# VHH binders against B box and SPRY domain-containing protein (Bspry), part 23

Target 1, 197 residues: B box and SPRY domain-containing protein (Bspry), of Mus musculus (Mouse) (q80yw5r259to455)
Amino acid sequence: SPLLTQLWAASVLGSLSGVEEVLIDERTVSPLLHLSEDRRTLTFIAKKSKVCSDEPERFDHWPNALAATAFQTGLHAWIVNVKHSCAYKVGVASDQLPRKGSGNDCRLGHNAFSWVFSRYDQEFCFSHNGYHEPLPLLRCPAQLGMLLDLQAGELVFYEPASGTVLHIHRASFPQVLFPVFAVADQLISIVRGPLAT
Short names: E, the ipSAE of ESMFold2; O, the ipSAE of OpenDDE; V2, 0.75 times the mean of E and O plus 0.25 times the DockQ between their complexes.

## First folded at step 15 (VHH; framework vhh_7mjh_2)

Design c4 (from b1 with L103P; at its last look DockQ between E and O 0.82; V2 from the best seeds 0.79)
Fold by OpenDDE, look of step 15:
Structure c4 (fold): chain B 197 residues (1-197), chain A 123 residues (1-123)
Amino acid sequence: as target 1 above (197 residues)
Amino acid sequence: EVQLVESGGGLVQPGGSLRLSCAASGFTFSRYAMSWVRQAPGKGLEWIGRIYSGGNTYYNPSLESLVTISRDNSKNTLYLQMNSLRAEDTATYYCARDREGWPYDSPEYFDYWGQGTTVTVSS
């Protein structure tokens, strides 16, 4: 029931102390992306930047980036403003996600190390390990909220404005997960949250 | 049945301009990103650019100055404007419906193709 899903989301959100501050790790940012100074906005630049430093942590092909802070225990929540982009992926990835290469190993949702909500133009899906589950959304979300419960093994995607749950994924997650991002159209921005205590 | 039909190809002199069209049918055109790709004789496929349903456009950096992609959703038509054509632009040009593009495409990123239209640039 849609109502039950909404109530569940509201209950979960009500138990949260608030949206967490998530910042992008600049060392991981693909040369296809520009990172804002506040480390919250990723802009697709379509051309590889020549000034990009060569760190082992940096994605070199796909327009990916990881958050600076890993989640290891507990309940986590963050929100991404996606209203300006019609091509993006958001979710979580393990520290085992490879960074170098053009293969599916580094392609979010196409390997065992990433779990992402994906938009490409008017199509939406949840992707993990090369499996893509279509999400028949009635409208494009302007913002996407993520709820990660590592103890329960649940990843929830929801629309913050309505509280509507868009997708729930249940799995035995690895010990360490990072928020992960990809964008191939315009930009996406992490919504500012309070500092984690 | 999804169909893509390219037109507008032909012989053009160096420095000339050409506008290609792609007529789409069998699906809701306005909901899909579309791309142009080309294949020169004896060469591999080269991605030219794409346009999202909302109109955002991205190009191959090597061709950006030479091409403009547009669409008319009311006519279910995709366009490719090419200017300052060179001999090396001789190729068969295809329109394709995008499935996913991140950002430099391979054939698997497209789910439907046209039959192509041939452009020959020669004096």
Scores: ipSAE 0.856, ipTM 0.927, lowest interface PAE 0.6, mean pLDDT 92
Fold by ESMFold2, look of step 15:
Structure c4 (fold): chain B 197 residues (1-197), chain A 123 residues (1-123)
Amino acid sequence: as target 1 above (197 residues)
Amino acid sequence: EVQLVESGGGLVQPGGSLRLSCAASGFTFSRYAMSWVRQAPGKGLEWIGRIYSGGNTYYNPSLESLVTISRDNSKNTLYLQMNSLRAEDTATYYCARDREGWPYDSPEYFDYWGQGTTVTVSS
């Protein structure tokens, strides 16, 4: 239920045990992105690096990256600092998400393999399979929290500072999901989990 | 209705400079990303660059040394400054409202286009 999900999200917000250590898989990072040494910050550089284009796992056209963490069961949460970017996508993707090519099958939110919260300039939406649901946010979030319950089939986007649920998506997710990211302005950073000190 | 009207095109000598303007109306200009695109005679579209509502700019790497995009949200106007023009820069230049297009790959990411203004670089 929407109310139960909101109470559940608020409970997880009050507990640090629900926020995981999530790191970017450097093998997946688009040549349009620079990955920080600690594997948490993706910076859009707008020029492709020739050295990064030869891995089978690497996105070669869209400015995407995947986390190294795979989620198969249970409840998972992570937070992304988005305050410096006006153009990004964050969410989850199937391990079957294609990596190569300029088509929609690698473009986050435009295929059946990816589910993302998207910002483009001052517009926000949730996107999956080419369907884009506008999200009429009053303010740009500085941090964006994700809560994933694979058994219940729920993906929740929330704002950690206010505890506000921004969007809930319910689906029958595939068996294996990775956090997924795209950046087309400045940078985004995964917030450290409690074990990353 | 949404309207985008380019102006400032014309004949310029090689090595010259030119500033194009794009007047916007029928929408809240200050909330939208904008792009410049050009088309040389007989050729396909070439994306020049993008400016977000907050002023951040990104350019086609092959053109970034030649162009500067700016905007004046109080005048609903987008600008393209071009320097050191060459004969190969002869084209029709369009402004477009940009709804998501990185990397640039299809017109559907620019939902409204101006009529274009023609720049001819010749002696």
Scores: ipSAE 0.706, ipTM 0.848, lowest interface PAE 1.0, mean pLDDT 86
ESMFold2 (binder alone), look of step 15: mean pLDDT 85; pTM 0.852

Design c5 (from b1 with G101D; at its last look DockQ between E and O 0.82; V2 from the best seeds 0.74)
Fold by ESMFold2, look of step 15:
Structure c5 (fold): chain B 197 residues (1-197), chain A 123 residues (1-123)
Amino acid sequence: as target 1 above (197 residues)
Amino acid sequence: EVQLVESGGGLVQPGGSLRLSCAASGFTFSRYAMSWVRQAPGKGLEWIGRIYSGGNTYYNPSLESLVTISRDNSKNTLYLQMNSLRAEDTATYYCARDREDWLYDSPEYFDYWGQGTTVTVSS
C-alpha cells in the first residue's frame, strides 16, 4: 500500500539522504528530566533539578523537551526506544508551543501546538487539541517510529520491528515542527536511524 | 461498580509504623496506575505517591523517606507502608485510581476515590 511503501522508502531515504540526527535541545528540557551527554536519552527524575527556570525556552512544569532539529518541508523519520517507560508522549510540536505554566497550552496533546502518541500505563492514545483517539494496542511497543510528510500533511506512528502502522493523522501542519517528548516514568531514548532491513 | 475501600487506619504512637490497605473491585486492577493521597484536618489534599501497574513508584519528595507503596495484583490490593510516624501524619488516607497525566495531585486527575481511612498519631 502507499503508506507501507512510504514507511520503507522513508527509512531508506532517511539513512541515505543523511537526514540530520534528532537530538534533544538541552535549553528546552524540563527540570523534571535529566538529559544524557549524547542528548538522546531523557530520564524522569521526579524532583525538579536546579536548572534555571528563567531560560525562556525551558519547560518549567510539564516533563517536556523539544528536539533541536526543526522540520519545515519534506519527509522525515525518527525512532524512539520506549521499552523502559510506561508513561511518555512523543510526536511533533510547533515553535509556538508555550514553555511556561501548568495549563493545557504546555500540556502535550491538549493544545493546537502539539500532536502526540501517548502512553499512560496500559493506555495508549493519539492526542491533539484536546481530542484523544484511543489506540487499542495488543502489545506495548518497544520502539516507536515517527514518519512526518509535510507536503502530504501526514504524521504516521509505526512499530519498526514489524512495520505495523499504529496511527495516521492528517492535517495542515504549521510552517515549523520539532520532535517533542515527555517522560513520566523511567526513560526514553532517540534511536540513531540505521539503514532499513 | 468500581469500588476502592481503605482499611488499616487507627491510633498509633509517634515513631510507630502502620500499613494501610486498599481493596479494589469492579475493574481490572492490574491494568491501572494507583495513588495514595492524604488530607490532614483543616488542610488541603496532599499527594503521597503513585504506583504504575508494573510496579514502578514515584513519591512526593517531602514524604519519600516515610512511605512505601506496593500492590498485589493477584489480590486486587494496594498498600501504603508508613514508618516513623509523627503527629503531623495524622490524616485521612485515600486510595485513588489515576485518570490522566501524571503530575497533578488534584481530585480532578483521579476518577475513583475510596472513602478513606483515618490515621491518628498520638500518645
Scores: ipSAE 0.574, ipTM 0.779, lowest interface PAE 1.6, mean pLDDT 84
Fold by OpenDDE, look of step 15:
Structure c5 (fold): chain B 197 residues (1-197), chain A 123 residues (1-123)
Amino acid sequence: as target 1 above (197 residues)
Amino acid sequence: EVQLVESGGGLVQPGGSLRLSCAASGFTFSRYAMSWVRQAPGKGLEWIGRIYSGGNTYYNPSLESLVTISRDNSKNTLYLQMNSLRAEDTATYYCARDREDWLYDSPEYFDYWGQGTTVTVSS
């Protein structure tokens, strides 16, 4: 029931004291991306940057980036402003996600190590391990909220403005997960600081 | 049935300009990102550029100065403007509908192709 889903989301959101501060790990940022100084905005640059250092943590092919802080226990919530981008992936990835290469093993949603909400132009889906579940959204979300309950094994994507739950994924998640991001159009930005509940 | 039909190819002299068109049918054109790709004789596919439904464009860096991609959603048509054409731009040019993927370096990122239109740059 849509109503039940909304009520569930509201209850979960109401129990949250705030949205977590999530920052991007600059060491992981693909050469196809520019990271803002405040470590919150990823901009797609289409041409690989020549100034990127060769860290083993850095994605070298896909326009991916990981958050600096891992989630290991409990309930986590963060929000990404996606209003400017028509091509992005947001969600979580395990520390097992490979960083180097052009294969599906590094492609978000196409491996066992990532769980992502994906937009490509007018199409939306949830992707994991090469399975893509279409999400027939009526409108493009300007912001995406993620709720991760590691104990319950639930990842929820919702629209913060309306509280509408867009997708719920249930799985036995690994113990260590990172917020993960990809963008191939314009930019996406992590929303700053705690949101008033 | 999804159809993409390229037109506008032909013989052009070096330094010349050419505008290619791609007529789309069988799907809601305005909802899809579209790309141009080309294949020179004896060479592999080369991605030229992409335009999202909203009009944002991205180009192959090697060709960015030479090409402009546009679209008219009211006409279900994709365009490729090429300027300052060189002999090495001789190729068959294809219109392609973009798939759910983001990179341009593989043909698997496109789900439909046109028949192509041939451009020959020669004195």
Scores: ipSAE 0.853, ipTM 0.925, lowest interface PAE 0.6, mean pLDDT 91
ESMFold2 (binder alone), look of step 15: mean pLDDT 82; pTM 0.830

Design c6 (from b1 with R97K Y109W Y112P; at its last look DockQ between E and O 0.70; V2 from the best seeds 0.73)
Fold by OpenDDE, look of step 15:
Structure c6 (fold): chain B 197 residues (1-197), chain A 123 residues (1-123)
Amino acid sequence: as target 1 above (197 residues)
Amino acid sequence: EVQLVESGGGLVQPGGSLRLSCAASGFTFSRYAMSWVRQAPGKGLEWIGRIYSGGNTYYNPSLESLVTISRDNSKNTLYLQMNSLRAEDTATYYCAKDREGWLYDSPEWFDPWGQGTTVTVSS
């Protein structure tokens, strides 16, 4: 029941101390992406920037980026504004995700190390390890919320405005996960969470 | 059956302009991103540009000043306007339906494509 899913989402969100502040790790940002000064907005650039950085953490081919902070335990929640992009991936990735190369090893959702909600134009899916589950969405979400329960082994994608759960993935997640992002159209922005006191 | 049929190719003088068309059928054209690619004789495939269903466009930086991609969803047609053509623009031009196209440097991002239309730039 849609009502049950909404109630569930509301109950889970109500139990959360709030949306976490997630910032992008500038060292990981692909040369196909521009990172804003506040480390929250990723903009796709068709022309690869001549980034002189040879950081081993940097994605060199795919338009990917990782958050600076890893999740290891507990319940985590963050929101991404995706209103302006028709091509993006958002979700989580393990620290085992390779950074260098053009293969599926580094392509989000096409390896065992990433779990992502994907939009490409009018198609939506959940992707993990090369398996793509279509999501028949009635409308394009302006924002995507992620709920990660590492103890329960659950990753939830939801629409914050309506509280509608879009997808639930259950798995035995690795000990260390990072919010992960990709964008190939315009920009996506992490919604600012309250400062952890 | 999904079909893409390119047209508008031909012989053009250097500095000339040409508009290519791609007629799409067999799928809901308005829902998909489309790309133009080309292949010059003896060379590999070169991505020209992409247009999403909503009209956002992206181009190969090397060709951005020379090309404009547009679409008419009511006619299921994709267009490529080329200006200031040079001899090096001689190639077979293909329209293609985009798959999950995060990058433009791999042919596997396109499926299907048409049979192509040939453009020859010569004095």
Scores: ipSAE 0.856, ipTM 0.927, lowest interface PAE 0.6, mean pLDDT 91
Fold by ESMFold2, look of step 15:
Structure c6 (fold): chain B 197 residues (1-197), chain A 123 residues (1-123)
Amino acid sequence: as target 1 above (197 residues)
Amino acid sequence: EVQLVESGGGLVQPGGSLRLSCAASGFTFSRYAMSWVRQAPGKGLEWIGRIYSGGNTYYNPSLESLVTISRDNSKNTLYLQMNSLRAEDTATYYCAKDREGWLYDSPEWFDPWGQGTTVTVSS
């Protein structure tokens, strides 16, 4: 039930000592994006850079990037600062997500390999496999938290400032998932986790 | 019903300027990103740029020095300022309600709602 799920999410958030260290995998970064030196900030540059096309992991068309760390079991949480962007996607993708081409297979939320919270201007949705569920948010979140429970098969999007659960998706996930990102306006930044050293 | 009415086109000398307008109705204009697109005679569609509801703009890199997009949400109106016009800028210009998959260098479907406004740059 929605109430029981919300109580579960609140309990899990209250038991976490911190969020995970998530860093962008430079090899995956689209030529439409600039990656900061600390590997946490993706900036949309709107003009393709000349990146080496022989990097098989690099997205070559959509403004996507993956994190370097894969999740295979257990419970994981990370936070993205989204206050500067009105066009982004954040969520998880399987290792089978294709990297090359202009088709929907690489477009986050439009395929079976990606599960994303999406903002496009003032419209929010959760997207997976070409199905888009509108999320009628009252305000634009400044930070977006993700909580992934691979054993329970749950992906939770929440607002860290208020603790509000924005969306919960239940699925039988693939064994290997990466945090995944897309930016089409300004920038987004992964919030540094307290476990990072 | 979504309606977009472009205006302000016409004949202009090389090096001249024009300001195009797009009057929008039938949807909540202030909530949507908007784009300009053009089609030169005998050519395909060329995306010019977009403006998000909050005012951030992004342009086709080949046109960035030529154009400025603005909007007035209180008048439900989108604008395209064009300067230093050249013969290759002769085209029909359309405004469109923008959509997520619309990137400046990606294949995309496009569905203009208006008749467009024709700009002719001629010596």
Scores: ipSAE 0.621, ipTM 0.792, lowest interface PAE 1.3, mean pLDDT 84
ESMFold2 (binder alone), look of step 15: mean pLDDT 78; pTM 0.791

## First folded at step 16 (VHH; framework vhh_7mjh_2)

Design d1 (from c3 with G101F L103P; at its last look DockQ between E and O 0.80; V2 from the best seeds 0.77)
Fold by OpenDDE, look of step 16:
Structure d1 (fold): chain B 197 residues (1-197), chain A 123 residues (1-123)
Amino acid sequence: as target 1 above (197 residues)
Amino acid sequence: EVQLVESGGGLVQPGGSLRLSCAASGFTFSRYAMSWVRQAPGKGLEWIGRIYSGGNTYYNPSLESLVTISRDNSKNTLYLQMNSLRAEDTATYYCARDREFWPYDSPEYFDSWGQGTTVTVSS
């Protein structure tokens, strides 16, 4: 029931102390991306930047980036503004996600180390380990909320404006997860938590 | 069945311009990102550029100054405007429907192709 889904989302969100402050780890940012000074906005530049330093942590092929802070226990929530992008992936990745290379090992949703909500133009899906579950969305979300319950082993994608749950994934997650991002059109931006505004 | 039919190719002199068209059918054209790619004789596929359904465009950096991609969703047609053509631009040009995330240096993520239209740049 759509109503039950909305109520569930509302109840879960109401129990949260707030949306967490998630910042991008600059060291991981692909040379295809520009990171804003406040470490919240990733902009696709479609051309490898020569300014990027060569760190082992940096993605070198795919337009990926990881958050600076890992989640290990508890319930976590963050929101990404995706209004301006028609090509993005958002979700979580383990610390085992390889950083270097053009293979599926580094491609979000195409390996065992990432769980992502994906948009490519007008198509939406949940992707994990090369399996892509279509999500028949009626409209494009302007924002995506993520709820990660590591104890329960649940990752929830929802639309903050409506409280609509878009997808729930249940799995035995690894001990260490990072919010993960990819963008191949315009930009996406992590929304500041209420306490940060 | 998805169909893509390129047209507009031909012989052009160096420095000339050419506009290619791709007629799409068999799917909701307005919902898909589309790309142009080309293959020169004896060479591999080269990605030219992409246009999303909303009109945002991205180009191969090596060709960005020479090409413009556009689309008319009402006509189910994709366009490639090429200017200042050189001999090196001689190739078969293909229209392709994008499938998923794809970096410009990896042309493997298209799900449909046209038959191609040949462009020959020669004096």
Scores: ipSAE 0.823, ipTM 0.912, lowest interface PAE 0.7, mean pLDDT 92
Fold by ESMFold2, look of step 16:
Parts: structure tokens; C-alpha cells; sequence
Structure d1 (fold): chain B 197 residues (1-197), chain A 123 residues (1-123)
């Protein structure tokens, strides 16, 4: 039942003890992106840096980045401010997500290593392993919340201001997941905790 | 049926300027990102830049000083302004409906294309 699912999600969100500290791993950041000093804001620059290709963990083609914090068990929540971008992907990826090349192996949502909520201009979808589920949102969210329950095998995307669940994905996730990001318009920012309404 | 029709090509002297137009029909133009792409003689496709439905633009860094993309959603028309043209800018110029997250290296995967308009810059 959709209504019962919404009531369950609201109960889980209310019982969370804080929003976890999530910071971008500077060694993973694509040369198409600039990372802020506080490691929370990714800005799309569209011009590759000349000096960053030596780092083995750095994405070198797609405008991706990973967070530094790994999730292995339990419940985790983080929020991204997306109000200034019309082109982004946010979600989780395994540590085995390849970093180099222009193929689908590094393209978020187009491989078995990444699970993302994506926006491209006025279109939204959830993507994993090359399967793309359109999400017919009536309004563009200003913030996106992610809730990951590794024991239940659930990844929830929600709107923090209203508590509305936008999408739920159920799967058997790999043991280790990292928050993952991509930006192709302006910027996105990880929000400091606690969970905002 | 999606249709894109480029116009405004022709012969231009080096250092000159030219504005290309792309007339769109068969879809809700104002809701889609659009790109310009060119193909020089004997070369592959080269992405020039994109404009999102809201007006934000991004350009191929090699071309960003030469080009400006704009759109008029009330007339279903996409524009490419080119300035300070050189012989290497001789190409066929295409407009395309853009659905690629970042098309810089792979513009051939856009879902709808125009027939192109030819620009020749004599040196």
C-alpha cells in the first residue's frame, strides 16, 4: 500500500539519530568539477584540469565524485541541496565502480556498481544497471534526501521539507557503499545535519 | 515526428561573423535541452555547446570564445552566433535535441538531428 509505505517511511525518518557527516573524497573528483574547501559543494566547470589525471581513484571522463565515508551496515541518511542544478545524479556506488574511461562502466546508473536518482533538464529517473525508471515528479525538489537501510536492502529518495517519499529501491546491496554524485549544470551541495524539514 | 531545420550557412571571410538558425517542430521545444554540433571536411562530429530549457549554456572549451548559443522558445528556434571565424571553422553545422548528460566526446548519440547547414570560411 502506498499510504502505508509513506507512514512507515515517516516513522523511520523520525527515529533516525542525526544526519551523518558526508564529505566528498577530493581524490575521486572529476577534472570537470571543482570541490569547495569544506568538501561539500561540487561545481561543474566544463573544462578539464590539466594536472589531476595521475590520481588512480579520480574519475577522468564523467563528471563524477564519491564521498569519503563508506557505509557497511545499518541506517544512513544524507541530504543534497539541488536547487541550483538542472543536471545531476545522486545515490550510492560500490567501491568497485571503475574510475577511468568514457564507457558505461563509469557512467552512473548504467552499470551494476551504481544506483542513482538523476535529473536531466526537466526529466527525472532512477537508474541502475542500465535500467532507467522515469519518475514523473510534479515539481523540481530543492533538496533530495537519501536514506539507506543496508539490513533491509532499501534505498529511499525523499523530499526533506515535506517528508514525501519520491522513490524506493529494494535490492541486495554489496557490502560497502559510498555516496556518489555527478553534476553537469551549476552546482550541488551536501547539507550539514541534522535532518531538515 | 521531430523535425529540425538549420539555415543561415554560407561563405564568410576570415574574421567575420555569422548567425545560424534551427527551426524546431513536432515536439515541445521549450522543454528540451538543445545542442549544436559540427563536422569539418574529413573529420568526425565535434560538439559545440548546449543550452538547457531554462537558458543555461555550456560550450566546448576549444570553441567557447567564438560562439554563443541562444533560443527563442516562443518561435521554436535555436540560434548559434559565431564570431572571429577562421578557415578551420569550415564545416557542416547541425542542431540536435540533447539528452546526453555530458556529450563532449560522443555527440553522435543525440536522439534527433537536423540536416545541417554548410559554413565556408575562406582564407
Amino acid sequence: as target 1 above (197 residues)
Amino acid sequence: EVQLVESGGGLVQPGGSLRLSCAASGFTFSRYAMSWVRQAPGKGLEWIGRIYSGGNTYYNPSLESLVTISRDNSKNTLYLQMNSLRAEDTATYYCARDREFWPYDSPEYFDSWGQGTTVTVSS
Scores: ipSAE 0.690, ipTM 0.842, lowest interface PAE 1.1, mean pLDDT 86
ESMFold2 (binder alone), look of step 16: mean pLDDT 82; pTM 0.828

Design d2 (at its last look DockQ between E and O 0.82; V2 from the best seeds 0.74)
Fold by OpenDDE, look of step 16:
Formats: C-alpha cells, structure tokens, sequence
Structure d2 (fold): chain B 197 residues (1-197), chain A 122 residues (1-122)
C-alpha cells in the first residue's frame, strides 16, 4: 500500500536526528565533473577537465564521485536535489568500487559494488550488479532522499516532499559504504542537513 | 518497431551549411535522448552531440562551434544544423536513440538510422 509506505517513511524519518551532512570527496571527482567550493554540488562538464590532479581515488572515465565520509554502522539519511538533472545516479558504493577505467566495473549500478537510483531522461530504475529494475514513477522527483540502515540491510529511496517511498532494496551490505553520485546532465546538489544548533 | 530515418544529406561546398533531419517512429520520441553520430570514410564513429527530451544539449567539444542539435517532439523529428562545413566533415551521419550516458561507445545507443551522406567538396 502506498499509504503504508508513506507512513513507514515518515515514522523512520521522524526517528532520525536529522539529515546528515554529506560532502563530496574532491579526490574522487571525475574529470567530467565540477565540484563546488562547498563540496555539495556536482556539475557535469562535456569536456574532461585538465585541471584534475591524479589521485588513485579519482574516477577517470565515468562522471562519478564519492562522499568523503563512509558509513559503517547505524542509520543514515541524506538528500540530493536532482531537479535540474535528467541524467543522474545516486546511492551507495563500497570502497571496493574501482576508480579507473571505462568498463562496467566502474559504472555505477553495473557492478557488485554499487547500489543506485538511476535516471536517464524519462526512465527510472534501481541498478545493482548489472540488474536494472524499472521504477514506474508518475513524476520526476525534484529531490531524492536516501535512507540506509546498515543493521537491517536496507537502502530506501524516497521523495522527501511527499514522503513517498520510491524503492526499497534489501541486501547484505559490505561493512563500509559511501554515498555515491553520478551526473551526466546539468547538476545535482546535496541538501545541507540541519546545523546542529 | 523503432525506426529512424535520416535525410538532408548531399553535396555542399566548403563553408556551406546543411540541416539534417531524422524522422523517428515506433516509440515515444519525446521521452528519449537522441544523438547524432558520423562516420567518415575509413574512420571510426564520431559522436557529434546529444539532446535530452527536455532540450538540454551537449556537444563534442571539437564540433561544438559548428553544430546545433534541436528537436521537435510534436513532429517526432531530430535536427542537426551544420555550419562552415569543411572537407573533413564529409561523412555518413546517423541519428541514434540514446540508451545510456556518454558517447565513446556505440553500445550506448540502442537504435540507429540508415544514415544520410554529406559530401563537402568544391
């Protein structure tokens, strides 16, 4: 029931102390992406940047980036503003995700090391290990919320504005996960969590 | 069945302009990103540019100043405007429906037309 999923999302979110502050690890940012100074906005660029330093952590082909902070235990929640982009992937990846190369091993959702909500134009799916589950969304979400329960082994994608659960994935996740991002149209931005006053 | 039919190719003088069209059928055109690609004689495929359903466009940096991609969803038609054509622009031009991101592999397109040939010669 859609109502039940909404209520569930609301109850879970209500138990959260708040949306976490997630920042992008600049060292991982693909040369196809520009990272904002505040480390929250990824902008796709059609031409690879020559300014990128060479780090082993940096993606070199796909327009990927990882968050700076890993999740190891507990419940985690973050939100990404995706209203400007019609091509993005958001979710989580393990530290085993390869960084170098054009193969599927580095392509989010096409390997065993990433779990992502994917949009490409008008198509939405959940992608993991080369399996793509279509998500028949009625409208394009302006924001995507992620809820990761490492103890329960659940990754939830939801629309923050409505509380609608878009997809739930259950798995035995690895010990260390990072929020992961990809964008191939315009930009996506991590929503700032409430400042602990 | 997905069909893409390119038209508008032909002989053009250096410095000339040409507008190619791609008529799409067999799918909801307005929901798909579309690309133009070309293949010069004896060369590999070269990605020209992409347009998303919402109209956002991206181009090959080497061709960005010379091409404009547009679409008319009401007509199920994709367009490629080319200006200041050179001999090096001689190629068969293909319309393609995008399947995935980026452009460096033909596998990122799921449908192709038969192509229309453009010859730039004095």
Amino acid sequence: as target 1 above (197 residues)
Amino acid sequence: EVQLVESGGGLVQPGGSLRLSCAASGFTFSRYAMSWVRQAPGKGLEWIGRIYSGGNTYYNPSLESLVTISRDNSKNTLYLQMNSLRAEDTATYYCARDREWLYDSPEYFDSWGQGTTVTVSS
Scores: ipSAE 0.833, ipTM 0.915, lowest interface PAE 0.6, mean pLDDT 91
Fold by ESMFold2, look of step 16:
Structure d2 (fold): chain B 197 residues (1-197), chain A 122 residues (1-122)
Amino acid sequence: as target 1 above (197 residues)
Amino acid sequence: EVQLVESGGGLVQPGGSLRLSCAASGFTFSRYAMSWVRQAPGKGLEWIGRIYSGGNTYYNPSLESLVTISRDNSKNTLYLQMNSLRAEDTATYYCARDREWLYDSPEYFDSWGQGTTVTVSS
């Protein structure tokens, strides 16, 4: 099964010509987060920054951020380095995800607008629409890969180093989805995709 | 069954210090994030801070300079050091098994101790 998983992951990644660069949308970044200059690293700062958070797209309560580019059709893949954080959520969200307030509508995985792989300390789950599926991982991944197939309605979480599939979610997704992130310990970083020619 | 037992509370003078302890049993303490919360008489819950299993700590900004959270995973014990205590720090102090970061939201704690009372008075 590890060999088959490895071949599957390599085949999917190898077939994705023009994998898009994923960068954080600075307008969306919670005041609890610091965004790096290259727009790939989110660092949890635990204390709201003094920077004005009046941007309408900015999350103002939950430590969330969205990527700048939406995925509308086809097959997409991106990787997040999570080795430094024991508290994060990564996945996809629709453009309807609210930005303001302390309610579940902005809390990733607790609403119909977000689908996330979550880690909290030593516990992992997949969450969507208030349903939480525990994931009994044997080891903490250093990197998380995501594959989104909008035609097939599949969101796959995998470990790039081993090719191991960690979770598959099948659904009828909205056709406009953004990569979405939350951090509540240290940092996570979006891994650069292959260089374009 | 998860059990959390706080101790170390009592009567202290203003300006004094206390260290509270929380003895944990019925779960693998070393694998869980833990929080301290308090409730002053007639008031709501106030989150004090969180410590992850690996030792990283995060505090309520209003209390950050007054408290220190630590843990000893070999003794299944969580600690809260409080310094320069004031009358407004009079409260019942609880340890809790933590689920997710956020201030003063009881939805995020899945197990609680019975609390230990701290009274700051001359």
Scores: ipSAE 0.594, ipTM 0.792, lowest interface PAE 1.5, mean pLDDT 84
ESMFold2 (binder alone), look of step 16: mean pLDDT 82; pTM 0.827

